# VH-VL binders against o14526r1to248: the designs that were tried, part 35

Target 1, 248 residues: o14526r1to248
Amino acid sequence: MSYFGEHFWGEKNHGFEVLYHSVKQGPISTKELADFIRERATIEETYSKAMAKLSKLASNGTPMGTFAPLWEVFRVSSDKLALCHLELTRKLQDLIKDVLRYGEEQLKTHKKCKEEVVSTLDAVQVLSGVSQLLPKSRENYLNRCMDQERLRRESTSQKEMDKAETKTKKAAESLRRSVEKYNSARADFEQKMLDSALRFQAMEETHLRHMKALLGSYAHSVEDTHVQIGQVHEEFKQNIENVSVEML
Below, E stands for the ipSAE of ESMFold2; O stands for the ipSAE of OpenDDE; V2 stands for 0.75 times the mean of E and O plus 0.25 times the DockQ between their complexes.

## First folded at step 14 (VH-VL; framework fv_cixutumumab)

Design f5 (at its last look DockQ between E and O 0.62; V2 from the best seeds 0.00; counts 0 for: pae E 2.6 > 2)
Fold by OpenDDE, look of step 14:
Structure f5 (fold): chain C 248 residues (1-248), chain A 122 residues (1-122), chain B 108 residues (1-108)
Amino acid sequence: as target 1 above (248 residues)
Amino acid sequence: EVQLVQSGAEVKKPGSSVKVSCKASGYTFSSYAISWVRQAPGQGLEWMGGIIPIFDDAKYAQKFQGRVTITADKSTSTAYMELSSLRSEDTAVYYCARDTWYEFWSAYFDPWGKGTTVTVSS
Amino acid sequence: SSELTQDPAVSVALGQTVRITCQGDSLRHYDATWYQQKPGQAPILVIYGKNNRPSGIPDRFSGSSSGNTASLTITGAQAEDEADYYCNSRDSSGNLVVFGGGTKLTVL
């Protein structure tokens, strides 16, 4: 992840909005993850139920004939598989609870962060406001300067020159004030924005670490179930092997 | 034509002071600022400070704060730079330049004086 | 206070294009101004603001900026372009002025 403190600069100081928008995607990702896991749980539950039905089907096998004993092997295996998928369903449902709990905590964190960065937003607005005044102030000053220069070239009366100078001075003072306000606002913005950027970055990093942990849990749950399923299949194979043709 | 005419070369002893003048012509003196920049032999340009004559308020680089005084005489359209407690390291060419201070997004110096050589030697 | 950094020296073949770069934090907020200085002469303004050329400056000189960098580009370098080039800008506060260390351009 890029260092936020180095990348918040942009046109019209929109860096704050960009970073803040990025941070706001965190809760969305959390919700989407929960939804995804929920869907997986549903699939596993469906699988479990299907295997249970299959077991029943096996139990309805014809009791006559030499093959009849093997239906029990199918029944037992199908039941065990059903249980495996059911257990995974449970694990995933528990994981969903964890995700949701995290989501709640995340919202609290975001709320707090929002409160902390309000001053930065204000600084952005202030800077925007003072920036808009500068061009006008500049233009006014330049116009006065031009007038004064014109009068100078025309060798106008001292009285007129004095008047022009007064106007230029007033315009200069206005411009100076505007520039000072801008410089102050910019400095304030820069400091606050840097702080906010660091906060946003920390928040995102924490979020990603947490999400990765949840994904780890997800992967572990699935893996464990697969191991169990593998064992069931191995047992099935062994059971078949242990039943000789002569025994049937 | 816009011109900045600077005073002549100076030879000073360590510990003394030097005052360089810059007379502006060809434009309205009060419309622009004057900045002072020095350049030691074989070295780069170094901004020392500047003044906006209308305000009679000078700004200085931190390095020279307390040792340099920049003033302007509107009646004669002349700016001055006085550097005190001279050291051998102050040996340099000192330039005055017209500063478009109203260009707040940039430091716009044009034109430049021809420079004044100040030599500090024992 | 903010600092501006330049490469101390660059070379360009006659007729080729060269870019001189200035870097500093203040350039994120303020424009760079470029000066040409030949030995024994005062600096001459060559580029200011958003790629503005003063009268008398050839059109082969141009300015650009990106992030915390500003660049002076000479497209089709001439022998007379051999000189020291300096950038300057407002400092981080916007109240003071800072210069880069200068770049010596050699035309080969």
Scores: ipSAE 0.587, ipTM 0.841, lowest interface PAE 0.9, mean pLDDT 92
Fold by ESMFold2, look of step 14:
Structure f5 (fold): chain C 248 residues (1-248), chain A 122 residues (1-122), chain B 108 residues (1-108)
Amino acid sequence: as target 1 above (248 residues)
Amino acid sequence: EVQLVQSGAEVKKPGSSVKVSCKASGYTFSSYAISWVRQAPGQGLEWMGGIIPIFDDAKYAQKFQGRVTITADKSTSTAYMELSSLRSEDTAVYYCARDTWYEFWSAYFDPWGKGTTVTVSS
Amino acid sequence: SSELTQDPAVSVALGQTVRITCQGDSLRHYDATWYQQKPGQAPILVIYGKNNRPSGIPDRFSGSSSGNTASLTITGAQAEDEADYYCNSRDSSGNLVVFGGGTKLTVL
């Protein structure tokens, strides 16, 4: 006998479940971003170390020969490129700290979210319990009303009529109390569902906004490094031109 | 067998009151609610309030709170609706209806009285 | 305006099917009840609960609901079905009664 289930479950809870599922994906996405940035930082650090190795190679190449000035140009360029990529590595490591700090804040928010879901589910249980009592109270009231009508048709004594009226009034009072409890439980459930939905929507919006900001920081750090790399390349070209063939 | 017989048409002046009666027969009066519904000319149905005689209390739509008094006399199986401080906008047909309040999720009105025309004019 | 919303007028050709709708937040929790009213007459009950018809109401009348919307469907509309149709239900609190604004059905 589940009037509650037939009038309540289904369409009403699907939106809540969708929002909660989306909120649960937030910490996963944060971890994935941190892992991505960590991999990029590793790539940049490896490149920096490789360029430093090339710089040492250039320091050893033909040190007293006629080609020595050009090897010095390679050494300076390689050292500067190594520094560019090392600085990007450090910027990305700092960004990883920001991502992980956000992840820690998400864990706290996620715990509060789980507690709120439990509270909302408790309100469902209360509503379900009182909703099961309502049909029973209705049936009892109807039975008392039918008994009273039967006795009226039978022209029963006034004493029996008064007794039936008292029974009907007691059943009516019980039904009214059950209705009042139902209305209160439904109002509480509806408020908790609304509050949870609004909170989950706000959490998802905040998460996306924060992730966008972190990606923006990533993009700017990479762009700044590419500008610096371009400047090193122009300096390299100029330094090659400054090496005189006559001086070789 | 169930019948609701309403009092006759009324013509009233602004600022006065009207009291419409609804006499029930063919069922146990105290066990069902009586609801009052009005309908202005060319307009829709508007619930005013109702009473469950077994409890001796009434509920009212917010629009009518403070102007409507609904009562029931179990000894005569008669419900009354009194509307005070009448305005021209209160010109309407006033219906009583037996209300299955105990069918909480699915309550309905059956039968209806034939209506009482109240005209408010200078 | 009414807490239950109905279109003010609907037309149907003789023998065709028509739906009259009623919308309101309270319909998520309480059933709509439908009444027919002809000019100069008191309303009569046509559908209550989910889809219950009182004795004397033709089986071409049916009710349905989804979300916050209830519908009265008349399959194979007849000339005598021309009337005003009202939905009612409980209000959002569950304590009071509300009516829709009514729908005038014209059978062409």
Scores: ipSAE 0.459, ipTM 0.790, lowest interface PAE 2.6, mean pLDDT 86
ESMFold2 (binder alone), look of step 14: mean pLDDT 90; pTM 0.933

Design f6 (at its last look DockQ between E and O 0.50; V2 from the best seeds 0.00; counts 0 for: pae E 6.0 > 2)
Fold by ESMFold2, look of step 14:
Structure f6 (fold): chain C 248 residues (1-248), chain A 122 residues (1-122), chain B 108 residues (1-108)
Amino acid sequence: as target 1 above (248 residues)
Amino acid sequence: EVQLVQSGAEVKKPGSSVKVSCKASGYTFSSYAISWVRQAPGQGLEWMGGIIPIFDDAKYAQKFQGRVTITADKSTSTAYMELSSLRSEDTAVYYCARDTWYELWSAYFDPWGKGTTVTVSS
Amino acid sequence: SSELTQDPAVSVALGQTVRITCQGDSLKYWDATWYQQKPGQAPILVIYGKNNRPSGIPDRFSGSSSGNTASLTITGAQAEDEADYYCNSRDSSGNLVVFGGGTKLTVL
């Protein structure tokens, strides 16, 4: 007979630990996304301020000179570009709020799942305990059987034979009861492991879907700004073309 | 030497019953289970049920529930299997085997009886 | 599932190694045992537990298991090894016995 944890602690228990670890990474990844977007918003704000400063330089051009219309084109373009980047800064700051709100919901969900993890670990402990009991019950039963056979070979009195038979029957009943406990503990362990794995899988899928949606919002905000910048540049080219040397 | 000696071949008519005996020797009869396994011609092994004599109760495969009765007589170290409402598909060799039920997740059948041929013919 | 699944037939060349498999959900709890049956004879025990061989069984027979699959391996197959091989185990409750459908081993 073999008593040891190899039948109960193998690949399935390892898979549970891996899946739970992946679920725990969710809030960490959400915070890292927020930090990344915050740094991008700082970059965009810095750019906006630099372009506004450049626009102010263009305002210092000679107001009655012949180059004044061209400085005005630079000023308008620089102002509009500064506003494009300022608007992206605001959009990214709003997105950070959405990311952090999702992070708070994740933490609430993970608190609820902590209790399920504890329950699953308790089932492992119960199974381990009853698995240790089984070999001891078997050993006790076999010892009673050996005692009974020894007394029969010695031609012992019927009273002592009846006493030995009673002890053997009680040991047999204890052994059968231990098997029932083992099967109950195993069924509970299997059910809890399956339930936890399905829940953690669903949580991970939901997390990935939400993160993908947040990245989509980031990409959309950047794309909108890129389109606006392109429009500012086309306007700049047209305004330069409209300045005539002869028209002063 | 541990031995299981089964009763002789039987020829039975449909609708009747058969009772096969299995006499054990060379070990403490009440400490082991006796299981009954049948094999129809050209077919595989099929567990019918078994008994642990110290508990004096039996367990049966679902397929045979209600048709098979397994008993043990500790005083003669003999197990019995009775199959009722016989059909032609019950034509088979019926084996008894000593079952190490106490080995739990490593239980095995050793030894086996030589088998009892039961033929059901009209 | 309370059933044990075996391939119905396998072949091996004389002196080569063959592996006979048995698959079932209850094998996560309960060890498989292996029986050899030759025509007209009662089955005999060849492997039980993890890899226990009763006296009289050649050491070319060995057993192994992983997950819900158990295997009987015959290393250096002999002509006398041609037989039907059955696995069996307990169901998940531990109260009932189940057999595989058997595997006919042909030694070429």
Scores: ipSAE 0.143, ipTM 0.619, lowest interface PAE 6.0, mean pLDDT 85
Fold by OpenDDE, look of step 14:
Structure f6 (fold): chain C 248 residues (1-248), chain A 122 residues (1-122), chain B 108 residues (1-108)
Amino acid sequence: as target 1 above (248 residues)
Amino acid sequence: EVQLVQSGAEVKKPGSSVKVSCKASGYTFSSYAISWVRQAPGQGLEWMGGIIPIFDDAKYAQKFQGRVTITADKSTSTAYMELSSLRSEDTAVYYCARDTWYELWSAYFDPWGKGTTVTVSS
Amino acid sequence: SSELTQDPAVSVALGQTVRITCQGDSLKYWDATWYQQKPGQAPILVIYGKNNRPSGIPDRFSGSSSGNTASLTITGAQAEDEADYYCNSRDSSGNLVVFGGGTKLTVL
């Protein structure tokens, strides 16, 4: 992750909006993760049900003939597989609860953060406002300077020159005030933005760590189930092997 | 033509003061600021301070605060830089330059004076 | 106070392009100005603002900026371009002026 404190510099000071927007994607990702896990749970449940049906089908096998005892092996294995997938479904459903709980907590955190960074947003707005006024103030001063220079070149009367100078001075004072205001606003923005950037970064890092933990849980649940499924298959194989042709 | 004419070379003793002048011509003196920059032998440029004549308010680099005084006389279109408590390290060429203070995002100096050599020796 | 840093020396072959860079925190907010200084002479303004050239400055000189850096580029270096180059800018507060340490350009 890039250091957020380095990304709020540049034209129009749009860094705050960019970073804030990034942070707002956190809850969206959480929701999407929940939805994804929910879909997986549905698939597992469907698989479980299908295996259960398959077990019933095996139970309906013809009881006549030498093959009949092997239908029980199929039935038992199918039932066990159904249970494995059902258990995974349960685990995933529980995980969804965890994800949702985190989502709720995340919203609270975001709300708090939003309140804390309002002052930064205000600072951005103030800076934007004063920045817009600066060019006008500058232009006005330059115009007065040009007038004064023109009068100088034309060897205008001292009285007229004095008047022009007065106007230039007034414009200069206005420009100076504008510059001061801008500098103040910029300084304020810089301090607040840095603080906000650090907060945003911390939030994102925390979020990613949490998400990774949830993914770990997801992976573990699936892995455990696969181990169980593998065992069921091994048992099936063994059961078949233990039934000799002579026994049938 | 815009010109900045500086006073002549100075030789001073340690502990003394030097006052360098910069006479501006060819433009409205009050419309621009005057900045002072020095350069020690074989060293880089160092901003000392500047003044906007209209405001008669000077700003100084922290390094020179309390030791340098920059003034401007609008009637003669002349800026002055006085440096007190001179040391051997103050031996340098001192430049005045026209400063476009009204530029919002930059500080560009144009033109420059030819420089005044100040030598501080015991 | 905000400082500007420059490489002390760079070299360029005749007719080639060279870029001199200035770095400092203040450059995030303020433009760099570039000066050329030859031995025994006062500095001469070569680039100011985003990419402005004063009258009399050849078009081979150009300025650029990115982040906390500003650069002076000489495209097609000439022998007469051998000089010291200085950047300056407003400090972080905007109230003071700071210079870089200067870069000696040698044309080979």
Scores: ipSAE 0.695, ipTM 0.891, lowest interface PAE 0.7, mean pLDDT 93
ESMFold2 (binder alone), look of step 14: mean pLDDT 91; pTM 0.938

## First folded at step 15 (VH-VL; framework fv_cixutumumab)

Design g1 (at its last fold request DockQ between E and O 0.55; V2 from the best seeds 0.66)
Fold by OpenDDE, fold request of step 16:
Structure g1 (fold): chain C 248 residues (1-248), chain A 122 residues (1-122), chain B 108 residues (1-108)
Amino acid sequence: as target 1 above (248 residues)
Amino acid sequence: EVQLVQSGAEVKKPGSSVKVSCKASGYTFSSYAISWVRQAPGQGLEWMGGIIPIFDDAKYAQKFQGRVTITADKSTSTAYMELSSLRSEDTAVYYCARDTWYEWRSAYFDPWGKGTTVTVSS
Amino acid sequence: SSELTQDPAVSVALGQTVRITCQGDSLKYYDATWYQQKPGQAPILVIYGKNNRPSGIPDRFSGSSSGNTASLTITGAQAEDEADYYCNSRDSSGNLVVFGGGTKLTVL
């Protein structure tokens, strides 16, 4: 992540919009995460149901053969697997609630931030406005200067020269005022934008930390389930081993 | 041709003052600003201040505030830089330059005078 | 006030390209102007604005800017290009002028 305070300047003054847009992606990511976890939960639930069906199938195994006792082992294992996946489903559903809760909190934070950076937006607009006026003011001044120079070269009357000088001075004053406004607007923009940039960066970092934490929870839930599943399989193996051929 | 002609070399004692002149020609004096830049032996360029003759307002670098005075005489198209309370550290070549002040985004100096050597020695 | 920084010295082989960089906070908003100075002479303007060359300056000189930096590039350095190069700009207030410390360019 780049330092926001180093990427907001430019002739077009689009830095604020770019940074703000980046921050607005936070809630979107949160929602997408919730959706993703929801889909995973659905898959796990489906898996659970499928395992339950498999257990029933095992129950329907032919009871007449010497293999019949082993169907019970399959049944038991399938049931346990079904429960494992069901538990994961529940964990994920709970996690979704956490994600959604965070999303709500995030929106509140964003709203507050938006209110706080309004002054920066205003500063951006002011700067844009004064920047647009400068070229015209400059051009006007240059035109007056050129006229004055022309008159000088043509050895025009003193009266005409004085008049031209007066016009040039007025144009110069106008330009000076415009430049001063620009400088002031720029300074104000810089200060406010820097503050906003830092705020945005902090928000993004906080968001990423929170998202990582949620991902950690997700990973932990899945891992725990896998451990349980592994145990079920181990038990299955043991159960099979405990049934000797002589017993069958 | 635009040119800036500066006054001759000066030798001054500590505590005294020096006034350097810069006569401009080849352009309308009031349309541009004049900036003063000095360079100590073996050192870099240092902006001292500038004046826009049409406004008769001078701006100064903070380092020289209260010690430097920049003026312009429109009738003779001449700018002046006076530095008071001279010290040995003020030994330098002092340049005047035409400053295109209406370029608000830059410090555009062209042309430069040939420089005036000021030596401060006891 | 703001400060402009330059490398004190750089070298370039004859016919090669060299880039001299000026860095400062004011360059975020203001353009750098570049000057060439040879020993015993007054500075000469070589680049102004974004990439403007005054008359008499060879086309091998060019200017660029990025972020808080401005650069003077000499494409195909010549022996006569050996000199001190200074950047300047308006300070952060826009009211004053600041110079970089200068870069001594040696052509090898």
Scores: ipSAE 0.778, ipTM 0.945, lowest interface PAE 0.6, mean pLDDT 93
Fold by ESMFold2, fold request of step 16:
Structure g1 (fold): chain C 248 residues (1-248), chain A 122 residues (1-122), chain B 108 residues (1-108)
Amino acid sequence: as target 1 above (248 residues)
Amino acid sequence: EVQLVQSGAEVKKPGSSVKVSCKASGYTFSSYAISWVRQAPGQGLEWMGGIIPIFDDAKYAQKFQGRVTITADKSTSTAYMELSSLRSEDTAVYYCARDTWYEWRSAYFDPWGKGTTVTVSS
Amino acid sequence: SSELTQDPAVSVALGQTVRITCQGDSLKYYDATWYQQKPGQAPILVIYGKNNRPSGIPDRFSGSSSGNTASLTITGAQAEDEADYYCNSRDSSGNLVVFGGGTKLTVL
């Protein structure tokens, strides 16, 4: 049995409120993830633009000077770093689109969930209704029993005794039917509450798996960029070594 | 004033049947249910079934389905419980009790009979 | 394995307060009823509904319930209160009757 199922039977159905509240937090966390990734994309874009500006500075060196080949190595490295961070910006912008698309799917799923909650609330209303009407049926039965006992004490005619017995039996049958309706309404309510708890649990598990997948994509994009930056640095070192002092 | 008088102790052989009676007085017999509860030596109370005489039908605990028959005779204000295919583990005290079925979720047993000891031995 | 669960035994000092509990899922919808049984005797009703005492039951006996738990409380326990106590209620279908396993109360 799941954690959500056990909590559903809390005091005054407080467990239902707790489970539903947990499900409602999903869209909030999705929006917060999108905002975080958006801020990271802005940071990467700013870095890319700064590196492109630095590359322009390397191009402003004297074209025919002794140091010109080394300025070219700086320019190429700076351009490649700018491109690394620009590509991460693009990957993060694409990921934001995926997060927002998931957010729209969450809204559709929550709409269907609310429809099921209405069905569950209907079951509560049926149970409450029969619970409030049962005392009247009980009282009517007891009144018929009292009438029957009074007539027995008065030793009334057999015809009047038969009428009283018939009325008492009809009241008894009405009460029995009301009790059966209560038992049925209670069973229906329990089934609907259990079904809702299981659905809420499944929704939350699916949401968390989706969020983990999105975080995995984020982590992968950042790792790929770090690898590329490392490669640019190794290339930079090799290009410096390849510039001969003799040719300078 | 309300009384339930049960039949006397019984000694029975395995495979036989026993029929215990419960005669009611001091109230309108048909208006209340009669429930049957047994208690094996050193054990707790176990509901077997009951009948509401006005409907002349009975309900039985799952454990006793097919072995127990509960009836009521309104003309003598007497309920009966018959248990068939007796085994040694059916040795117990068998109580009848007046059951306020009309209170439904708040139903209670009051009064109880004094009990009928049924001993099943070879 | 029973639909109603009671502790097998409880002890109380003379004059002190004791609570005997009964647990079952059906108690959310159906009231518990409490019976006292002394050795060699038939049970007697002590509490029905939530907290109704039949005539002849001392006012030191009271009942309460919440959720799936019902309780019988004896305030100022007396030597004569030493007995077995059973709760009963309806089963999960609401159509049948079930008893708890009983609680032996010892007054010290």
Scores: ipSAE 0.605, ipTM 0.844, lowest interface PAE 1.4, mean pLDDT 87
ESMFold2, look of step 15: ipSAE 0.532; ipTM 0.815
ESMFold2 (binder alone), look of step 15: mean pLDDT 91; pTM 0.933
OpenDDE, look of step 15: ipSAE 0.760; ipTM 0.935
ESMFold2, fold request of step 16: ipSAE 0.541, 0.568; ipTM 0.823, 0.824
ESMFold2 (binder alone), fold request of step 16: mean pLDDT 91, 91, 90; pTM 0.939, 0.938, 0.935
OpenDDE, fold request of step 16: ipSAE 0.775, 0.772; ipTM 0.944, 0.943

